# Designs tried in a protein design chat: VH-VL binders against Uncharacterized protein y4jR. Part 19

Target 1, 151 residues: Uncharacterized protein y4jR, of Sinorhizobium fredii (p55518)
Amino acid sequence: MKTLIVEDNPKKRASLVEYYSSEFPSDDLEVTSALISGLRVARDTKPEFIILDMTLPNYSPDENKGSRIELMPFAGREFVMRVNRMSIKTKVIIVSMFETFGVAPRLITLNSLDAELRDRYPNVFVEAVHYSQAQADWKTAIKNARLSLDR
Key: E = the ipSAE of ESMFold2; O = the ipSAE of OpenDDE; V2 = 0.75 times the mean of E and O plus 0.25 times the DockQ between their complexes.

## First folded at step 8 (VH-VL; framework fv_romlusevimab)

Design w5 (at its last look DockQ between E and O 0.62; V2 from the best seeds 0.00; counts 0 for: pae E 2.5 > 2)
Fold by ESMFold2, look of step 8:
Structure w5 (fold): chain C 151 residues (1-151), chain A 121 residues (1-121), chain B 108 residues (1-108)
Amino acid sequence: as target 1 above (151 residues)
Amino acid sequence: QVQLVQSGSELKKPGASVKVSCKASGYTFTDYGMEWVRQAPGQGLEWMGWINTNTGDPTYAQGFTGRFVFSLDTSVSTASLQISSLKAEDTAVYYCARDHYDYSYVAFDIWGQGTTVTVSS
Amino acid sequence: SYVLTQPPSVSVAPGKTARITCGGNNIGSKSVHWYQQKPGQAPVLVIYYDSDRPSGIPERFSGSNSGNTATLTISGVEAGDEADYYCQVWDSSDDHVVFGGGTKLTVL
């Protein structure tokens, strides 16, 4: 199974990699840290499973195309839509450190983003879950999503 | 060689149906989305929507959410557009086009030759 | 909802430079693609991602995009460049493809 992790926070990324590698050691795991690099890898390698952060920089610090590096609070939503446009066979789970996004009065919850993405992209998007070091809900969600793909 | 070959032109009466086919060759059909574009006589290009060739899920532009149906037959690398309850204003050239993704997000790098649908009493 | 505005026609003498504009609110934040359509033919992609050329498109075709205007530039214009030219973007906010109204290039 080819799996892609897109995550810019080093501690969270290490935690995701350690968990995934211990549970699924035979999977081919690739890791990126930005929206654009993640999309390029998704196009080029067509991973069957993708684990995403919701908030990502548009480019990694090592990429300089003359554009400013911007943190995109809804990069995960953008990623799902663009992967759907690629017409590849994949499943996406979002794992986010945050449960609310934006500024008042236009605050958006992770749960409302989960509902939106499930409705709009039912054959690509699985769910969005909260990441916490103190709780294992995200581990269970990743495991269940991955096991559902065994074919 | 990469190409899209569309079915031949059609002359129809109002109220009839038509199915425009678009057969792909020279590439893996399910790796690229398929777009549909309409061009009425003497007018510009009008995006109708697209179909995910891996899942078969269509997306329709506003105004194309009723009588227009996108479908696939992946066993023969073919996308189809069906138009039901034809009206005179459906008279146009209909194009299929392949999504191109490299340094852009949605561009159309390969086009079919176009199928003219004429609706006449 | 998003609108691209092109001049309906542009005339250029042979050997000179044609510039075809595509106006849109904050179009500089979008990726702009350009198509050439000769009479009775399907469109052909000539510029994508603002300034990149597909294989087989001559170097005299170039593109730029900043602010509210994208521009297709054809240097050394030849009679064979007479065509309609369309700009196109994808509006990712609502997953909608938008074409400009087209510009007829006349070489005279």
Scores: ipSAE 0.419, ipTM 0.779, lowest interface PAE 2.5, mean pLDDT 90
Fold by OpenDDE, look of step 8:
Structure w5 (fold): chain C 151 residues (1-151), chain A 121 residues (1-121), chain B 108 residues (1-108)
Amino acid sequence: as target 1 above (151 residues)
Amino acid sequence: QVQLVQSGSELKKPGASVKVSCKASGYTFTDYGMEWVRQAPGQGLEWMGWINTNTGDPTYAQGFTGRFVFSLDTSVSTASLQISSLKAEDTAVYYCARDHYDYSYVAFDIWGQGTTVTVSS
Amino acid sequence: SYVLTQPPSVSVAPGKTARITCGGNNIGSKSVHWYQQKPGQAPVLVIYYDSDRPSGIPERFSGSNSGNTATLTISGVEAGDEADYYCQVWDSSDDHVVFGGGTKLTVL
């Protein structure tokens, strides 16, 4: 199975890659670190499973397109929407270190975003889960999501 | 040849329902989203929404929720638009169009010939 | 909602250059597409992604987009170019498509 990980945090990315590769060594894994690069890879490879961060830069440092790099707090939401537009068979799980997003008074919780994405994209979006180094709940979530694709 | 062929003209009374079909050929139906556009007589193009041909998930534009329903029959590569509780203002030509999507933009590269729906008492 | 503004009509003599504008707030940051529609026919994509031409579209058709204005340029206008032209954008924030009001091009 083709899988895409989109994660900008090096430590978190390493953890995700290590875990996923260990659990699913036969899967074809590709890793990116930004919204646009992630979308490009999604377009070209049509991954069946995507592990996605909510907060991502628009471009990766290696992308020399002359565009200003900006951190997008809701990149994951936009990513799911754009992947949906691709009309590819894929499932997306969001793994985020943050529980709240945005600026007051318009703070949005991860749970709220989860509910929104489930409602809008029920056949693409799986769930949003919290990432913590101290707790491995995100591992279980990823594993369950991945295994559900084999059914 | 890539083409979209729509169903024929419809004449309906207010309160009735109509279903416009759009059959795709010449390409893999599920590889592209299907867009719907309305054009009232003498008016411009109005986006109604689109449907994901893989998942069947529709997105409706503002003003086109409730009475408008997008659906699919993938077995025959056909997208459909159903309008219920028809009103006189629903009189228009309805187009289906294939979306050309490249992660950063959406354009409509193939259009159906259009279906005229006339609602008159 | 995002709004695109087009002039209602543009007139041009045969062989001359027609320019049809499409105004929108910071439209230069969006990708603009153009459609030609002749009477009684479905629209035809003539320019996409600001300046790219689909196969079969003459080189006479070109597009540009900067600031708050996108422009469709038709050089060497022919009688057959008489039609309505619509600009269109996609809003990535809410996955909505917006059309301009359309411009009637008359070839004098």
Scores: ipSAE 0.843, ipTM 0.927, lowest interface PAE 0.6, mean pLDDT 95
ESMFold2 (binder alone), look of step 8: mean pLDDT 93; pTM 0.949

Design w6 (at its last look DockQ between E and O 0.83; V2 from the best seeds 0.00; counts 0 for: pae E 2.2 > 2)
Fold by OpenDDE, look of step 9:
Structure w6 (fold): chain C 151 residues (1-151), chain A 121 residues (1-121), chain B 108 residues (1-108)
Amino acid sequence: as target 1 above (151 residues)
Amino acid sequence: QVQLVQSGSELKKPGASVKVSCKASGYTFTDYGMEWVRQAPGQGLEWMGWINTNTGDPTYAQGFTGRFVFSLDTSVSTASLQISSLKAEDTAVYYCARDHYDLGYVAFDIWGQGTTVTVSS
Amino acid sequence: SYVLTQPPSVSVAPGKTARITCGGNNIGSKSVHWYQQKPGQAPVLVIYYDSDRPSGIPERFSGSNSGNTATLTISGVEAGDEADYYCQVWDSSDDHVVFGGGTKLTVL
């Protein structure tokens, strides 16, 4: 199964790759670190499973094409929307270190985003889970999501 | 040849329902989303929404929720628009169009010939 | 919601250059597409991605997009170019497509 990981944090990315490769060594895994690069890979390779960070830079330094590089707090949401536009058969799980996003007083919770994406894209979006080094809930979530694709 | 062929003209009474079909040929149906556009007589193009041809997930524009339903029959490469509880203001030409998506844009590169729906008492 | 503004009509003499504008807030940061619609016919994509032409579209048709204005340019206008022209964008904030109000191009 083709899988794409989009994660800008090196440590978190390494953890995701290590875990996923260990659990699913036969899967074809590709890794990117920005919104646009991730979308490009999704377009070109049509991965069946995508592990996605909520907050991502729009571009990587080597692909900005003169555009301003900025960190997008809701990159994951946009990613799901754009992947849906591609009309590809894929499932997306968001794994985020943060539980709240945006600027006060208009903070949005991860749970709120989860609910929104489930409602808008029920056949693309799986769930949003919290990432922590101290807890393994995100591992279970990824594994369950991936295994559900075998059915 | 890539083309979209729509069903024929419809004449309906207020309160009735209509289903407009759009059959795709010449390409892989599920590789492209299907867009729906309405054009009232003498008016401009109005985007109604689109449907993901792989997942079946529809997205409706403002004003086109409730009575408007997008559906698919992938076995025959056909997208459909159903309008229920028809009103006189629903009188228009309805177009299906194939979307051309590439990261940052959506364009409609192939259009059906349009289906005229007339609602009159 | 995002709004696109077009002039209701533009007139041009045969052989001259027609310019149809499409205004939108920071439209230059979006990709603009243009459609030609002749009476009784379905729209035809004539420009996409600001300035690219689909196969079969004459080189007389060109597009530009900068700042708050996109422009469809038709050089050497012919009688057959008389039609309605619509600009269109995709709003990524809500995954909505937006059409301009359309411009009637009259060839004098």
Scores: ipSAE 0.871, ipTM 0.935, lowest interface PAE 0.6, mean pLDDT 95
Fold by ESMFold2, look of step 9:
Structure w6 (fold): chain C 151 residues (1-151), chain A 121 residues (1-121), chain B 108 residues (1-108)
Amino acid sequence: as target 1 above (151 residues)
Amino acid sequence: QVQLVQSGSELKKPGASVKVSCKASGYTFTDYGMEWVRQAPGQGLEWMGWINTNTGDPTYAQGFTGRFVFSLDTSVSTASLQISSLKAEDTAVYYCARDHYDLGYVAFDIWGQGTTVTVSS
Amino acid sequence: SYVLTQPPSVSVAPGKTARITCGGNNIGSKSVHWYQQKPGQAPVLVIYYDSDRPSGIPERFSGSNSGNTATLTISGVEAGDEADYYCQVWDSSDDHVVFGGGTKLTVL
């Protein structure tokens, strides 16, 4: 199975990589840290499974074209839409440290984003789940999503 | 030879249904999305939506979510547009087009020849 | 929704340069594509990604995009260039494709 992780936080990224590699050691795992670099890898390698952060920088430092690197609160939503446009066979799970996004009066919850993405992209998007070091819910969500691809 | 070949023109009465087919050849059908575009007589191009040829999931532009249905038969590399409860306002040329996606854009690089649907009493 | 504005018509003498504009709010931040449509025919992609030409499109077709205006330029205009020309963008925020209203190019 070819799997892509897109995550800019170093500690969370290491945690995701450690869990995934231990649970699925035969899978080919690739890791990137920004919206655009993640989309390039998705285009070029056509991963069958994608583990994605909701908030990401637009570019990694090494690919920035001279514009200021900007943190995109809804990068994960844009990523899902764009991989759907790629017309590739893939499944996406979002693992987020945040449960609320945006600023008043337009606050959006992780659960609301989960519902929106499930409704709009039912054959690409699996779910959005909260990440914390103290809980294993995100591990269970990743495992269940990955195992569903074997059926 | 990459091409999209559409079904022949149709003359229909209001309230009938029509199905426009679009058969692809010369490329891997499921590697590219399929777009639908309408052009009413003497008017410009109007985007109707697209279908993900890998998943079969359609996306409809606003105004095309009811009576218009996109579908696929991937075994014969064919996308179809069904229009139900036809109205006179549905009189138009209907095009299929292959999308050309990259990271920052969607363009339509191959077009079918168009199917004229005429709805008159 | 995002709107693209084109002049309804442009007239150019043979051998001269035609410029067809496509106006949009901050269109310079988007990628613009251009289609040629001759009467009774399907559109043909002539420029994509602002300035790139598909195979088979002559070099006299070129494009630019900055600020609020994208421009299709046809140098050395020939009678065979008479057609309607449409600009198009993709609005990634709502996965929406937008066409301009079209410009009829007349070669006289």
Scores: ipSAE 0.480, ipTM 0.816, lowest interface PAE 2.3, mean pLDDT 91
ESMFold2, look of step 8: ipSAE 0.324; ipTM 0.761
ESMFold2 (binder alone), look of step 8: mean pLDDT 92; pTM 0.944
OpenDDE, look of step 8: ipSAE 0.869; ipTM 0.934
ESMFold2 (binder alone), look of step 9: mean pLDDT 93; pTM 0.949
ESMFold2, look of step 10: ipSAE 0.426; ipTM 0.788
ESMFold2 (binder alone), look of step 10: mean pLDDT 92; pTM 0.946
OpenDDE, look of step 10: ipSAE 0.807; ipTM 0.917

## First folded at step 9 (VH-VL; framework fv_romlusevimab)

Design x1 (from n5 with heavy chain H100Y; at its last look DockQ between E and O 0.87; V2 from the best seeds 0.00; counts 0 for: pae E 2.4 > 2)
Fold by ESMFold2, look of step 9:
Structure x1 (fold): chain C 151 residues (1-151), chain A 122 residues (1-122), chain B 108 residues (1-108)
Amino acid sequence: as target 1 above (151 residues)
Amino acid sequence: QVQLVQSGSELKKPGASVKVSCKASGYTFTDYGMEWVRQAPGQGLEWMGWINTNTGDPTYAQGFTGRFVFSLDTSVSTASLQISSLKAEDTAVYYCARDYYDYSNYVAFDIWGQGTTVTVSS
Amino acid sequence: SYVLTQPPSVSVAPGKTARITCGGNNIGSKSVHWYQQKPGQAPVLVIYYDSDRPSGIPERFSGSNSGNTATLTISGVEAGDEADYYCQVWDSSDDHVVFGGGTKLTVL
């Protein structure tokens, strides 16, 4: 199975890689850290499974293209829409350190984003789950999503 | 060579249904999305939506969420547009077009079918 | 509901340069594509990503995009360039495609 992780936080990225490699050692795992680099790899390699952060920078520091690097709170939503546009065979799970986004009165919850993405992209998007160092819920979600692809 | 060939023109009565087919050749059908565009007589191009050729999931533009249905038969590299409960206002040329997505944030229609004229008249 | 505005028509003498504009709020932040449609024919992509030409499109077709205006430029216009021209963008925020209203180019 070819799997792509898109995550810019070093500790979270290491945790995701360690868990995934331990559970699925035969999978071909690639790792990127920004929206655009993740999309490039998705187009070029057509990963069957993608583990994605909701908030990502638009570019990595080494991708300076004359545009400023900006942190995009809803990069994960944008990513899902764009990989759907690619018409490739893939499944996406979002793993986020945050359960709410924005500031009052414009707060958007991870659960409402999960519902939106399931409704709009039912054959690409699997679910969005909360990441915590103290909890294993995201590990279970990743495992269940990955195993469902073997059916 | 890359080609999209559409089904022939149709003359229909109000209330009938029509199915416009679009057969692709010369490329891997499921590597590109398929777009649908309408052009009423004497009018400009109007985007109707697109279909993901890998998943079969359609996206419809505003105003095309009811009587218009996109579908696929990947075994023969064919996308189809079905219009039900035809109205006189549905009289138009219907085009399919190949969607070329680039991760650099653009969608362009690089290959177009020849168009299918649907005429709805009593 | 993003809107693209094109002039309904443009007239240019043979051999001169035609410029067809496509107006939109902050269109310079979007990628603009251009299509040529001759009478009774399907549209043909002539410029994509603001300024790139598909294979087979002559160098006299060029494009630019900045601020609130994108422009299709056709140098050395010929009678065979008479057509309707449409600009198009993709709005990634809503996953929607928008066409301009079209510009009829007349060579006279």
Scores: ipSAE 0.479, ipTM 0.814, lowest interface PAE 2.4, mean pLDDT 90
Fold by OpenDDE, look of step 9:
Structure x1 (fold): chain C 151 residues (1-151), chain A 122 residues (1-122), chain B 108 residues (1-108)
Amino acid sequence: as target 1 above (151 residues)
Amino acid sequence: QVQLVQSGSELKKPGASVKVSCKASGYTFTDYGMEWVRQAPGQGLEWMGWINTNTGDPTYAQGFTGRFVFSLDTSVSTASLQISSLKAEDTAVYYCARDYYDYSNYVAFDIWGQGTTVTVSS
Amino acid sequence: SYVLTQPPSVSVAPGKTARITCGGNNIGSKSVHWYQQKPGQAPVLVIYYDSDRPSGIPERFSGSNSGNTATLTISGVEAGDEADYYCQVWDSSDDHVVFGGGTKLTVL
């Protein structure tokens, strides 16, 4: 199964890659670190499974095309919307280190985003799960999501 | 040849329902979303919404919820628009169109059906 | 919701250059597409992604987009160019497509 990981944090990315590769060694895994690069790869490879960070830079340093690189706190949400627009048969799980997003007084929780995306994209979005190095709940979530794709 | 062929003109009475079909050919149906556009007589193009041809998930524009239903029959590469409880103001030409979208921030309609005229009259 | 504004009509003499504008707040940050619609016909994509031409569209058609205005330019206008022209964008905030009100191009 083709799988895409979009993660800008090197440590978290390494952790995700290590876990996923060990759990699903036969899967074809590709890794990106920004919103646009992730979307490009999604377009080109049409992965069946996507592990996605909520907060991502818009561009990587190598692909900004002269545009300003900025960190997008809701990149994951936009990503899901855009892959849905591509009409790609894929499932997306968001793994985020943050529980809240945005700026006060308009903070949005990960749970709120989860609910929104489930409602809007029920056939693309799986769930949003919190990432912690101390806890392995995200591993279980990824594994379950991936296995569910095997039907 | 890539093309979208729509069903024929419809004449309906108020309160009735109509189903407009759009058959795709010349390309993989599920690789592109299907858009719906309405054009009332003498008026401009009005986006109604679109349907994900892979998942079947529809997105409706404001004003096109409830009575308007997008559906698919992927076995015959066909998208359909159903309008229930028809009103006189539903009189228009309805277009299906294939969306062109990549990872960039644009959705363009590169292929259009020929349009289906729906006339609602008592 | 996002709004696109077009002039209702533009007139041009044959052989001259027609410019049809499409106004929108910071439209330059969006990708604008243009459609030509002749009477009794379905729209035809003539410009996409601000300035790209689909296959079969004459080079006389060009597009630009910056600031708050996108422009469809038709050089060497011919009688056959008489049509309605619509600009269109995609609003990523709500995944909605927006059309301009359309511009009737009259070839004098």
Scores: ipSAE 0.839, ipTM 0.924, lowest interface PAE 0.6, mean pLDDT 95
ESMFold2 (binder alone), look of step 9: mean pLDDT 92; pTM 0.942

Design x2 (from n5 with heavy chain N105D; at its last look DockQ between E and O 0.75; V2 from the best seeds 0.00; counts 0 for: pae E 2.1 > 2)
Fold by ESMFold2, look of step 9:
Structure x2 (fold): chain C 151 residues (1-151), chain A 122 residues (1-122), chain B 108 residues (1-108)
Amino acid sequence: as target 1 above (151 residues)
Amino acid sequence: QVQLVQSGSELKKPGASVKVSCKASGYTFTDYGMEWVRQAPGQGLEWMGWINTNTGDPTYAQGFTGRFVFSLDTSVSTASLQISSLKAEDTAVYYCARDHYDYSDYVAFDIWGQGTTVTVSS
Amino acid sequence: SYVLTQPPSVSVAPGKTARITCGGNNIGSKSVHWYQQKPGQAPVLVIYYDSDRPSGIPERFSGSNSGNTATLTISGVEAGDEADYYCQVWDSSDDHVVFGGGTKLTVL
């Protein structure tokens, strides 16, 4: 199976790669760190499974030198919409270090983003889960999502 | 030889239904979205929405969320538009068009069907 | 709700240059596509991504986009260029496609 991880945080990215590679060593795993590079890989390689962060820079530092790199709090939502536009066979799970986004009093929760994406993209988006080093909930969610693709 | 071939013109009475088909050839049907565009007599182009040809999930523009239904039959590379409870204002040419998405942040329509004229007359 | 504004018509003498504008708020930050539609025919993509030409479109068709205006330019116009021309963008924020109202090009 071809799987894409899109994650900008180095420690979280290493943790995701380590877990996925140990659980699914036969899968072809690709890793990117920004919204646009992730979309390019998704278009070019058509991964069947995508593990995605909600907050991502638009470009990686090596794609853009200087000040135009923008950290996008809702990049994951945009990624799902754009992948849906590609009309490819894929499933997306979002794994986020954050459970709330924005600033008070205008906070948006991971649960509300999960509900929105399930409603809008039921055949592309699987779920959004919280990432924690201390807990295994995200590992279980990734494993279950990946195994559900094997029928 | 990439093409979209649509079903023939339809003459209908108010209250009837019509189904416009759009058959794709020369490319992998499920690799591209399918767009629907309406053009009333003497008017410009009006986007109606699109359908994800892999999932079958439609997206409808505002004003097209009721009587208009997009569907697929991927076994014959065909997208369809069904319009129920036809009204005189539904008289138009209906086009299907292939969705060309690029990760450079654009959607363009690179291949168009020839159009299907639906006339709703009492 | 994003609006593209085109002049209803443009007239140009044979052999001269036609310019068809497409106005929109900050349209320069969007990618603009142009379609030619002859009477009784389906639209044909003539410019995409502001300035790129699909295969088979003559190089006398060109496009530009900056600020609040995108422009389709047809140099050396011929009678066969008489058509309606539509600009189009995609609003990625709500996954919505917008067409301009169209411009009828007349070669006199």
Scores: ipSAE 0.554, ipTM 0.843, lowest interface PAE 2.1, mean pLDDT 91
Fold by OpenDDE, look of step 9:
Structure x2 (fold): chain C 151 residues (1-151), chain A 122 residues (1-122), chain B 108 residues (1-108)
Amino acid sequence: as target 1 above (151 residues)
Amino acid sequence: QVQLVQSGSELKKPGASVKVSCKASGYTFTDYGMEWVRQAPGQGLEWMGWINTNTGDPTYAQGFTGRFVFSLDTSVSTASLQISSLKAEDTAVYYCARDHYDYSDYVAFDIWGQGTTVTVSS
Amino acid sequence: SYVLTQPPSVSVAPGKTARITCGGNNIGSKSVHWYQQKPGQAPVLVIYYDSDRPSGIPERFSGSNSGNTATLTISGVEAGDEADYYCQVWDSSDDHVVFGGGTKLTVL
């Protein structure tokens, strides 16, 4: 199964890659670190499974194309929307280190985003889960999501 | 040849339902989203929404929720629009159109069906 | 909701250049597409991605987009160019497509 990981944090990315590769060594894994690069890879490879960070830079340094690099707190939400627009058969799970996003007084919770995306994209979006180095809940979530695709 | 062929004209009474079909040919149906556009007599183009042809997830424009349902039959490369509880104001030509989307802000309708006239009259 | 504004009508003499504008807030940051619709026919894509032409569309058709205005330019207007023209964008904020109100081009 073709899988895409979009994660800008090197440590978290390494952790995700290590876990996923260990659990699903036969899967074809592609890794990117920014919104646009992730979308490009998604377009080109049409992965069946996507592990996505909520907060991502718009561009990677090597693909700046003269655009300003900025950290997008809701990149994951936009990613799901855009990957849905591509009309590809894929499932997306968001794994985020944060539980709240945005700037006060307009803070949005991960749970709120989860509910929104489930409502808008029920056949694309799986769930949003919290990432913690201390807890393995995100591993279980990824595993379950991935295995559900084999059904 | 890439084309979209829609079902024929419909004459319905208020309260009835209609289903407009759009059959795609000449390309891989699931590679492109299907858009729906309404045009009332003498009026402009009005976007109704679109459906992901791979996943079946629909997105409806404001004003086109509830009575309007997008559906697919991928086995025959067909998208459909169902309108229930028809009203006189639903009288219009309905178009299906293939979208062309890139990962950027690029959504254009490159192929159009010929349109289906739906007339709602007592 | 994003709004596109077009003049309701534009008139041009044969052989002259027609310009149809499409106004939108910071529309220059969006990709604008244009459709031609003749009476009793389905719309036809004539310009996409601001300035690209689909295969089969004459070079007389061109597009530009900057600031708050996109423009469809038709040089050497012919009688056959008489039609309604619609601009269209995609609003990524809510994944909605937006059409302009349309412009009726009359060839005098």
Scores: ipSAE 0.869, ipTM 0.934, lowest interface PAE 0.6, mean pLDDT 95
ESMFold2 (binder alone), look of step 9: mean pLDDT 92; pTM 0.945

